# Miniprotein binders against Uroporphyrinogen decarboxylase 1, chloroplastic (HEME1): the designs that were tried, part 14

Target 1, 365 residues: Uroporphyrinogen decarboxylase 1, chloroplastic (HEME1), of Arabidopsis thaliana (Mouse-ear cress) (q93zb6)
Amino acid sequence: SSSSSDPLLVKAAKGQAISRPPAWMMRQAGRYMAVYQKLAKKHPSFRERSENTDLIVEISLQPWQAFRPDGVIIFSDILTPLPAFGVPFDIEEVKGPVIQSPIRTEEDMKRLHPIDFEKLQFVGDSLKILRREVGEHAAVLGFVGAPWTIATYIVEGGTTRTYTVIKNMCHTAPDVLRALLSHLTKAITEYVVYQVEHGAHCIQIFDSWGGQLTPEMWERWSKPYIEEIIHAVKKRCPDTPIVFYINGNGGLLERMKGTGADVIGLDWTVDMADGRRRLGSEVSVQGNVDPAYLFSPLPALTEEIERVVKCAGPKGHILNLGHGVLVGTPEEAVAHFFETARNLDYQTLFQNHVPAEKAEPELVV

## First folded at step 8 (miniprotein)

Design k5 (from k1 with L6K K7E R8L R10E E11K L13K K15L K17E A20K K22L)
Fold by ESMFold2-Fast, scan of step 8:
Structure k5 (fold): chain B 365 residues (1-365), chain A 108 residues (1-108)
Amino acid sequence: as target 1 above (365 residues)
Amino acid sequence: SPEEIKELLEKVKELFEELKRLAEELGNPEQALEILLQLFWALVDAIRSLMREGVSPEEIQRLLDLIEALFEALENIATQLGNPELAFDIEELFDYIMELLASLQSRL
């Protein structure tokens, strides 16, 4: 049921009447913050920071304590649920995330099992604490990778710039890839429901690597699995809005709308007015200030925020960047972004302009 | 303007010379990282300026060469610093500038 007590962000996601856009940032907790850097120096293992309840809670709340965004996203990694369904990984100092035993064959698939939440209690416990700490003042967000994006990590063995193995599997081992994507769809659906049941107000699905597919290939290899997840989640958690984001999504907006997501996150390269026009009024939008504006003089940042908000319209907009917070971003600019968002008022922004005073001509006497 | 583009390219050149100096004289990877991030933003500014003016295939190839050199240097610094999170940050910077460059290329 859509309650009037829902947080501002949830109301915006549902397209309900509100007085201003809510705001949060993708990767709002992280290394651009001095407090995060100090904590990371004391606890240098990224896996420790992303798998210890106390550290997850502390890190997730750092931006909320400093900036008071309207959304608090759990500090976690896109690979976090993988060991719970049979895909262990490590974070190596040189390479970053590594899956030492990739899944590429029917034999490899035998390692997969249904998701085991005994291995993910730190996620559920962290969400419960975050929900308690933010109260009615912010929405708690969970997140998950889409099946295509997660499959890419699994079959590539970690991060990739070429996508060679997974693209090759589309043509040479399509039945294996379909079986993997189907297993991931089931595990991801359960993980989303788990996050909602433990405190998430809203879930964002990231298909970060989906933008590397042509639109036809994305409709074949990603879209159906995302639709299945969204359909299943909405049946089991009907009050929970779903945000859907793809990096480089300008060519995919209409297809993303077709997934059944409540909110489409726009990439920073998409003009907000054009994106709004293409998506229509039945879906909400998120974004999409260019992260580079956080390096601009503060008045220019204010003007860009107001421009984006005006283009998105007075309803169904979650203000965000069109990308995650980039390394080196000044904390002062992040503070200014959130302060600007809190000071916005839709009535003022959409008020008709009074025409300039007409100069009177000189009279000849 | 053509003058702004020249100014940005001079800044990029100065930052590359500073990186060369650091590689030869200093073993300070933290300072090298700061200079590489300055170079990243100088390249972003150059691409944005070219988006307003106009661009040639030769200029796009020059930008690609500079981007490749920058990210090779960033990966080397990440290795020296032993910082696994920097690998994520480098990937995000790469995605960002390549999307910007793709926007420039689509205007040809």
Scores: ipSAE 0.211, ipTM 0.635, lowest interface PAE 4.7, mean pLDDT 85

Design k6
Fold by ESMFold2-Fast, scan of step 8:
Structure k6 (fold): chain B 365 residues (1-365), chain A 108 residues (1-108)
Amino acid sequence: as target 1 above (365 residues)
Amino acid sequence: SDLTQALEILLQLFWALVDAIRSLMREGVSPEEIQRLLDLIEALFEALENIATQLGNPELAFDIEELFDYIMELLASLQGKSGDPEEILKRLREVLEKFKELARKAEE
């Protein structure tokens, strides 16, 4: 909503005046936390943890209870909606996510159907509980994978480092791939709307593997479908900001802005000042502290956070990492990140700040 | 316990390696040096995945996959650079070799 009572993160996403950047982290719930590790030992199935309402809520709230971030993202998997539209998967000890019956041919496409939300009640129920528990103090975030990224899982049969099947389909079965991407676009649009209707203040779209495409190929195989999703969602949920993130997005920023997203997430390799310059003032930015800084001494982490915030400017910035929280990250560093964000004040930070573009030449004799 | 501790140490050393690579980005790196770093990092990643599978934790495999994506993006950002930070690169190679040795010990 556009009300004065919107959470700090939603105000930042909309480019509204605020006193400090809101902060959250991609993958903020998970293995780096001792409390999560204990819960995972009791409930070793990842599918169980991501598909049981009580467990989803408990896990999603673990970082909020420990660190009080400005955003609470639902604990879920990018593959979670897949069984609801005809693509069952499992998570195996050796291989991770496995899709036993990949979709690669026109015949395989007949297994797809419109998304069935009776199979996703645990998502809706979890979002309602999260909104009730933290909605006054933090934004509840939902998320979804972009069509290209999800299609890659589906056609590859799971995770891959070669991308052989989907790359071959671009050349040998482009009509099948386009039909798959079109079906995914419809299912993803409905899934985003479902999450908003059940409590999400904000949605993040992940095109995790879009960065593996050249800009021209991404423009052909990913961008049109993402743009269609964003336009459809904005018509049905006009008050809900959309964040768009791609791993390796340095070459794609202007094209990402073209999708109509409210917030563009920057990966850690992009200089924040350059990213802001390239995107302009009409969109907000998210990120982009290098996750590796969480392994640095705390004073160095503070300096990097302040540097990134100063580069992003005094409005339209959601402080985050440029990538997800990494396994082995010290909880103390995560706590320090959020405490540092809460202690920031835009008026103080920018009172004596000279923007790089207006910096006076050094006078040396 | 010992295997879990070894994996934790290996991951910490891997992040020291990432810091070293980021230092090379400031000074420039030749395409040949980038390719050697890529080969070493891929070998290291395979060792980490083998340890994770022995621990019977598929979620840790996801964490390792995210780490691999991070490193691949970092290496891609180096492709446009040139130069010779020979001393830093030697230190980086030493860190990678130590990490591989610890990975082999953890397997045992």
Scores: ipSAE 0.061, ipTM 0.586, lowest interface PAE 6.4, mean pLDDT 83

Design p57D (from h0 with N57D)
Fold by ESMFold2-Fast, scan of step 8:
Order: structure tokens, then C-alpha cells, then sequence
Structure p57D (fold): chain B 365 residues (1-365), chain A 82 residues (1-82)
């Protein structure tokens, strides 16, 4: 059966019986690690680090070697696939990512083309190597930005805090925006399938921008495209779980469940027991330890991890932070987080609990 | 370096603001205090972005965005208590 050799994280994503929650962290590789900082000094170009197979593999495996998480996410950038379908970008020292030729008009749309994977072989090659290196001991994760989030970068010309161009396009050029989102949906679907075919056990969709929209705007401009991606991917890659995460998603949980994702990532501001109750038992959850707990005394971090795990229940939980790892996070705290996760045992944790009304699954031993 | 030292100082100020917001969540808050916090956050993140550009480190810009998202979510939780 497809589940017989699945890694722990994939079994959790599918809601299968397991002995403990798997654990990984969003922004798992990065600046908080001394080894990453040394590599970045040697290779100061972010484009080089995110587009060179050897560097991608080395960086992605740094937390694996140090902490042995249950998931190894490929080191990459949300903008990495853009040049492959007609949207080149540069990383400028002063401004960060810049899209020199934003897409805002029907004429601009003519630059778009179907995704060209010859330009993304470093992603596929890296995933194959990661899959080989972690063996049966961890899940390899790929990821992608949602169409609304990617469209925001393209339309704004890079990073933005005002988001005025894309919001104005909702009113002044809705047909152009719909055409852009449709093209992105097709490109993103192909990119997800490409990552799965090259070694990803699991894919996370990030709609970081969705949390900044009202629920009505998100349902209009983001949700339909995410649903289309998930539906298409599940048809072509039926054994691959999809995790869906939005920052600040407390008001969106039921709508996120409606996308068809296997796992809903909870933001750190959501109470896990409330989130689990609202989502029910038919989907799995990910998260949602407040990343600030990594700056707390280690016993307090242990207590919070155990609290979150108990609230999520004895199956269908991928332990994570409810946010990415923050700059300045102590490596000792990250090591303790993963050590704590490995030492958890569902049988022990739920030995004397009283089940919550209706929302908590009946624990059968 | 002086820039690295300045970054560490700004990160300490970030966590001081986080601690103050948590204190206000327990003790109560006024609209005037929320406006003051917004002003302090804006000043802090202007300085953080300036340091990132001076360091020539575009990856630090992503880290700063993560910090901004975090503190704004915390502030939104505080605002909902009014």
C-alpha cells in the first residue's frame, strides 16, 4: 500500500495512526544557524544560493544534520519559478527582489508563457538528492506561493507594504488580474507536480498575502485559484499531501478547509483547541507554537509544546511553529524543540485525559 | 561591525516592544497607547530596513518582514480587546 513506506510526517498529514507528532519548522534553514551565516559570507549572492544545486542541497541539509527534523524543506525562494514562465527578477542589495517589468496591462500579459522546466533543473536535481540523502528518516517538502501572493509581487514590482497597485487592479483592470491569476494557477500547478515527480513527499502552499485580505476579498481573488491547484494536483499526484498556510489566518480557517487541502497550518495567534474544533477531524492540522517560545526558558518551551500537542489530538498533527523561525532564534532552542518532539509519546500524553465534547476524537488504545 | 551591532540593538528593541504589548494585553490598553505603539513600530522597522540595505543583505529583508508580520499580528490581538 502507498502508506507502508510513508515517512512519519506524511502519515500524520493523511491522519493515520502514529506514535508521536512529526515536527519541522517554516524557514527551517537560515540565518539563525551559524553554519548558514558562514556559507552566506562565502556565497553572498542570494540568487546563487537559491539556484545552485550543490548550495541548495547543502543549505537544506544543515538543519537535518544539526537537529534531525521529520521534514526537510528545500531551500528556495518564492520567486524562483517566475523567470521560467516569463517574469524575470533581480535581487538588488538595496531594494531586495525587483521585477523590472511588472505586469499590469493586457499588453504586458503577452510576455507570459507556459513554464519551462529546463530553467528549473536545479530544483528537480536538488529534490532528487535530498530524497536520497534523508532516505526513510524524513519527508522532503517542496513549496510554492499561492497565485494571489505571487501576483502581488509581479504587479507591485517587488515587495510592498501598501499593495495599492494590485488592490486598484481589482477595480480598474479585473479582467487583466483574472487572466494573470489564471496563468499563475496553471504554472503553479505544473511546478507543484514537477516538485513531487522529483522527490517531494509533501507540498506546502503559502498564501502569506491572504491573511491581509478581508475574508470576502480572499474568497473572490485567492480561494478559487488555490482550489483549482489543489484539485489538479490531487488528480495527478493522489498520494501527495498538501499543506496550506496563511499568516494571520484566524478568520479564514473554515474557508481554508474548503480549498480541499489535507493539512491546514494554524497561525500562532489561533488557539489550537479552538482551531481543531472549527476544522474537525477530517483534515489534519499543522503548527502552531508561538515562535517567541524559542526565546523562553527550555522548560517553558517543553510545556508549551506538550500543551499544543494535547490540544491538536493524538493523530493528524504536524508539530510546527505558527510562524516562520524569527531572526535571532537560539540554535539551542531549536535543538530542544526537535528533541522534545522526538521524545513525545501519544500513549503517555493521553493516558489520563478526559475527551473534549464532540470535537476531540475518541482515543482507542 | 558597527552595522551588526546596530542590528542587534534594534532586535533588542523589537523584543522590548513585544514584551510591552504582552503586558498591555494583561493590564489593559487605551487607543492612545495603541497609536504610540504603531508609531514606535514604524520607526523601528524604518531603521531595520535601513540597516538591511546598508548591509547589502536582501535575505535579511525577508527576516525583517517576518518580524513585522509577527508584531503586527500581536498588535491586532491587543486592538481586538478594546
Amino acid sequence: as target 1 above (365 residues)
Amino acid sequence: SDLTQRLEELLQRFWQLVDEIRRLMREGVSPEEIQRLLDEIEKLFEELENIATQLGDPELAFDIEELFDYIMELLASLQSRL
Scores: ipSAE 0.560, ipTM 0.841, lowest interface PAE 1.8, mean pLDDT 89

Design p62W (from h0 with F62W)
Fold by ESMFold2-Fast, scan of step 8:
Structure p62W (fold): chain B 365 residues (1-365), chain A 82 residues (1-82)
Amino acid sequence: as target 1 above (365 residues)
Amino acid sequence: SDLTQRLEELLQRFWQLVDEIRRLMREGVSPEEIQRLLDEIEKLFEELENIATQLGNPELAWDIEELFDYIMELLASLQSRL
């Protein structure tokens, strides 16, 4: 009911005492849901669905109405803010997202300008409506791509598996790449603040392509810009927790902790107990159930959820998958995941709790 | 449709390949088997992308990209055990 009361997910992000882990899923709204597929047939343009306030709100609320997760993430696209600072894109039926005029040279950089929120009112309006609809029952999450991830889309001209153009720019045009990353850092900082001011309780920064860098290269080309964003956002929005996630982040956990994020999202390939030991107790964690468990028998899913929760400990844990929801995921499994999370009780689970960093070796029997 | 059936077959192959990688994580793996897996993944995803193109669904293309990221992360975990 009140803007003064933190929802469960926000309390978990801040490491506060709670009775159970809050839960939400990356790629929470989408094609795995029959209601989404029906809406998409009626409104076939993805840009229409991601840029129309009524559709954004309806889609964002579909999983909340069906499953009652503790977090409602705005239905949006990572590329959504790009036209607002000078990088138009299209979503083509065959190729998906395409940036027709990539930025690769000093001359190309002249097209960039400060972010124009008149082009992003549908985001702010959607967040305000979601905040009202959710009330005190869930947290509203905004999100944004990290500068490296966004720069990769911009310089590659869309999606990529090789990262050839951006990796070459690290060596052949480092000043241009630094200028681009600096511009993106400013635009992303303003976009995060905009989302918070319009209703987001929490922001997730994801550096989906950061895992493609060696740790040394990530320290040079991604981490400083993320730190700058987090520092600036925390000065302007001190009560808003920031979650930070990288795909394939096993080699980067300690460096991710160094960014100043409140919550580190663990990739599904990381053992939760090991991740907790490496991160310590001063930061919260998110994740990290392997999304493949949603294709398992429901009792096996329950056991895995309980295992992950026990490893994460009785505070500072946002239950999630360690990856986005995969195509073909049964809705029944998603419903079971959230019901399992709601039925957990920390008092019962942690009668004999020992923090991960001090845990005795587990006996294999 | 034939394309929908072919997509389902390729998704079954995806999960079979995932199961094989997990088996190798338990039993051990050679550099030659890692290269074979990479070649099979490349072939599988070339076929998946072709089906997505023929179906004209950009969200399916994004779903396929998520599957690619997933299996490549799994393969990287296998490689780190060498």
Scores: ipSAE 0.536, ipTM 0.830, lowest interface PAE 2.0, mean pLDDT 89

Design p65L (from h0 with E65L)
Fold by ESMFold2-Fast, scan of step 8:
Structure p65L (fold): chain B 365 residues (1-365), chain A 82 residues (1-82)
Amino acid sequence: as target 1 above (365 residues)
Amino acid sequence: SDLTQRLEELLQRFWQLVDEIRRLMREGVSPEEIQRLLDEIEKLFEELENIATQLGNPELAFDILELFDYIMELLASLQSRL
């Protein structure tokens, strides 16, 4: 039986009866907030802000103090765990994120080692503080990049819009790529468990660039490693829900469900009713308001939130955007999103609702 | 600063392209229009990356990648209508 003391977001992730959807946003803390911009001026190094416990906690709490979301995700970088297992990176002011020594050969692989949590104590300490500060009122979320997404950073040497090196390695160096993905799978599994042990109620896995693969390539190069992580984490942390999100995941939903994740995050391009129908009611869903609605008049945003919630159904829904918060998003719109979510009531919304699983396409007659 | 103003101008151009793609999704689109959109997107993101580099804000690299992912997904939706 599930504890009644679980945060609303955890209850939703487990498909339990609740009165409204919980809400949080991917990229929740950040530059769209004036308080974040002021802090960044005082502490201009992104590495400092993402690796100093006091700053991580302050930044992570900024959206909670302003908007009271139902989830508080740790302010961190997807690259944060990399130095702890042998892949140093720099965030250079001129070039941005740089991995100066990419891993592309068997010789390069010799630099990898098991994850060293003494180098990640600031993550564990931050999660403990966040759990203490908000754990009675909101879920604390940890996160990690999926092996494919992390491998892409490592082999490309930083950010990429083309994915040329990693796609080429699928054909020219598949054994090296598999060895890298296997090492990452072990490191990521340990990092997820570490975050749970230090206060995370829930973990989101981001395979941000998995959507750049065909479904067949994703089944080969990403899915098996994610399944291994989820299976291992569920054995060691059976009460912790796992949310799984891929950018551009419309063609992958059933395959994502197959990973064993508790919650599937729907991309904003997916119709929520279609996504819910395809996934069924036995898994929970997250999302998937188009982030562009945050630039729309507030009444239009309210209508879209209510439409998405009605399509997702009265249980197993974590309201979110179907993408991260985009740069330039008005704080007023974010405040309105969370206020709208808090004012929702499933009983009122579903008086005349037809469930997505029973819905049929409207035919032109 | 002038660079900050230029960044805001480029972000406005991004949203103009988004609006144009949504209009074309409603009204119909040609292969020539899709190629024009691809060319404009490529130019816009080269300028966004250049301005982010000049501003010395490494977080903008991730922000720009998120914007690129968003508009490319939207463009893919438009292309599927052909």
Scores: ipSAE 0.530, ipTM 0.830, lowest interface PAE 2.0, mean pLDDT 88

Design p66D (from h0 with E66D)
Fold by ESMFold2-Fast, scan of step 8:
Structure p66D (fold): chain B 365 residues (1-365), chain A 82 residues (1-82)
Amino acid sequence: as target 1 above (365 residues)
Amino acid sequence: SDLTQRLEELLQRFWQLVDEIRRLMREGVSPEEIQRLLDEIEKLFEELENIATQLGNPELAFDIEDLFDYIMELLASLQSRL
């Protein structure tokens, strides 16, 4: 069931009748905003900014105060829950995220334990404050990395461009990798439920590295664990929509739909009309404006937004970029994106016609 | 020029490569041209990582990763046309 008081984004996720698409952006809070840059100078540690409740709340609300998007995603890091189940990390000045002790063997697996939410209280507290602050005017989004994506960070020891260690483990240590993925599946399921219980209206699952697998390997190494998470979350939190996104997902759309997610996020390289056709009307879509349009003249950005919205159809669409906000994006373009979304009207775009009375069926040979 | 100016120049080069890949998607591409693009992308991102190191801004690592994902997705689209 749906409440009439549900935020616009939640109604769209559930495929309900609405007047316009809701809009939010992946990487919504960040360096493209002058207010964020000023705060980051005062608090230069990224770990401090992503693990301090007051800072998380302030940063998460910066784009909402400036632009009034229909979704407010918690400012956090994909690695944030890792220390809570036995995988410490740091964010180094040059290397970015570093996992000091990668997990690659059965011995390494002994460090893992069930997720300890006492170490994640700042997440729950932040979500409660965000939910209170946005009221009825926006949806609060939580998020989590998919098991494959998180496992990639853990076994590689941080970010990777080669995926050498994890791809090698698929062949040389498949039982260890399956055990790691199973542990991550349990921890991630609990973390999703925790976020919902503390205020998230909606959860996005990011399988950012899933696109690095062939479709057959993705079905083997990622899809089953995502299905398990979605099934468990839907059983425990039946009213919470789940959005599923993979970078470079053009070859995976039908398989992504098979996970049971309510909303499939389309990568910017996918034509929205083709994606919508392939997914059908029984699932909602998110995206997928090319982030490069934010560097275009504002009229061109408006035209592209309207094109994408028309292709997605008059319901079941959460307007977004098909990627995160890229460095150097003008703040004015982001403001224009959200203003354009607010001024859209499905009736105007699709020119709802009064249905004519039925004529006698034509006999056609 | 200072490090900030160098970063801006590398970001401009990034968008020039994006424009070139889009042009090749319209006009056609050879395997040799794909290899040249891979080599140029590799060099660009080595320089971006070097400049990020010198600037001492850890969030640039996230920015660089996002840019890398973006251009590699675009290149994969080009490569699928071969």
Scores: ipSAE 0.568, ipTM 0.844, lowest interface PAE 1.8, mean pLDDT 88

Design p66Q (from h0 with E66Q)
Fold by ESMFold2-Fast, scan of step 8:
Structure p66Q (fold): chain B 365 residues (1-365), chain A 82 residues (1-82)
Amino acid sequence: as target 1 above (365 residues)
Amino acid sequence: SDLTQRLEELLQRFWQLVDEIRRLMREGVSPEEIQRLLDEIEKLFEELENIATQLGNPELAFDIEQLFDYIMELLASLQSRL
């Protein structure tokens, strides 16, 4: 019951008093790091790297060893749980993720089954090791895709830029789509609980493709399933905060708040002060430094980090990028981001603070 | 290699387009300029996908998807100012 033993990131997620913002990055481990590139050359299969316990642990710890972020997210793929409930996929050398047997009809739905964790032991084992290695110094993060985002992969057969199949199913096969989303909701809920039971301090839900829906369509086809997941997880894992992120979420903030998530991740296009005003003080925020600032001179990066932190306020803020780390990002800039976060002090920054919800809102852009 | 050099040139073109979109957000934009930017983005990402295919690196495909999402969000911000 002792919240005093919680990592800094967990305390921030819960809106508790802390001395500085914790920091981590979406896509924290990866190709921008020389050590990752060397490992990937030795182990060229992305699926091997994301499904082998030793490799998952090594990769997940690379940014922690180099930069000491306040969060260590498990190196994994959004599609990783899919084979465990009846949706095999491949990561092809050329095309990336491919689901060769998409689910689009009632007949296709017969292939789905309850999630089988015997096929996901590498996830649980990796989380246990990460918790042991960093749990006293940093939060271990698990993650999962939201039902809409995962359904999009499944019905499209992989990555899409048009969303043609799933958008057409909203009109032509809504019963099939609802049945798929319901099955995914159950599987995702179990997968989140599994990650928490095996060492995750915190879970991030990614509805990366939810931003491609109008707000009304998102409220119909995504929000109810996310609410059900969050409600179920909170009953079974009441001490575990949930972060919710959507790419391009500027038009969805109030609806995202309505899901029951503890932390709303802001996209880099959202003004932090405006986002904080719209969300209020009852929920925490994550983000939202524009990842392009990592390509700027270091003093400009420092100024932007301080600006974002001041706008977010003296509690309930997890510093992050408002997007994932982009290809070509200098390791020096990532190191500087985390060092800047560690050197911040709320008492120094907020001697004369006025809360965002009492400030006048901006009316345009 | 020549393919690696071409990838670097295309990534430089990506950042040039990002800078141009940011400039237009400050100076103003026309519907014709938006269409031109869409056409240039389409051409750029077709070439990036072709290079990723030739290099046989599936993680590069993920990186290209991330860059596409980023520039399309930036373009949407520009379009909202019309």
Scores: ipSAE 0.570, ipTM 0.847, lowest interface PAE 1.9, mean pLDDT 89

Design p69F (from h0 with D69F)
Fold by ESMFold2-Fast, scan of step 8:
Structure p69F (fold): chain B 365 residues (1-365), chain A 82 residues (1-82)
Amino acid sequence: as target 1 above (365 residues)
Amino acid sequence: SDLTQRLEELLQRFWQLVDEIRRLMREGVSPEEIQRLLDEIEKLFEELENIATQLGNPELAFDIEELFFYIMELLASLQSRL
């Protein structure tokens, strides 16, 4: 549904008439900010920072206080919901994220259970506080990993560059993999609804590892589960837009549109005008400034932002990077990005075009 | 702290490889050059992971993953020009 009280970002996601594109960034809070680095020295456990309500709220609000983006995404980890449905993980000093007991067999599947929100109360509490603090000025975003992406971490036992275990399971243990993906689909659906019920205006689904599949493999092993999640969420939370993003999605745009997501996030390698032509006007788009432009002189960054906005068109665009903020990004460039977005005006940019309003047919007499 | 300086040097090498790939996209590339780039990227990321592990900062694993996705997308764009 449409609402005049919706934040600018939600209106853009729904394709409503607005005066400028809203802007936020993937990986918005983090190590590129001096205030984050200072807090991380005081609280060195990443798991503590991502599972303590006060710290989650403080970190999530750091970019809001510094830059005033149109979206405030909860500071969290893609693995955060895993222990709540039977997949514990540790963040080890030597190895980083480790899943102690990967799931690879029918016997391993017996450890899974329905998601237990008693273990995720810090997420719900954080979202409620964020909604109270910024909800009248910005959209609060929740997020979740797609089933394929989460399954990749689970079966690989943590971070991987080769993803050999999950690829082998497609051929050697497809029934186990399907059972895992089905369980994840149910848990992820409940987790998305939980985030919406606790304050998220909008949810982004990340299928980061989906881009490593061929289109045919992605349609077999990822798309059906994402479609199921989106269908279930839209039925239970009909007013909440869903943004869908895959790293390296140039070959998948039409298939991503087929999932039923409201907004398709374009990877930075996709030309925005081409992406718009391929997706049509039925969905909104997000992105897709190359994050490397944040290392460029500020006038070049301004020109690129304006180019991307003009290509995306005067409605249905959430300005973002086409990738997460990269380590070493200058804070000055991030500030300039958001200031540039706030100073845009669609009427000025499209002097011979205005955002479309619903036309009423005229009587022919 | 010397490890922190080495991390910064590896990140500079990352951006140097990014610049090289962008130049090759403009100038043209051979399959042999793509294989060399794949080998250099693999070696760089092995060194990045090793330094991140030695620093005891597990959060850097997520940053390294983002850098890996970025350069692999750039390399895929280069490969599509063959």
Scores: ipSAE 0.550, ipTM 0.834, lowest interface PAE 1.9, mean pLDDT 88

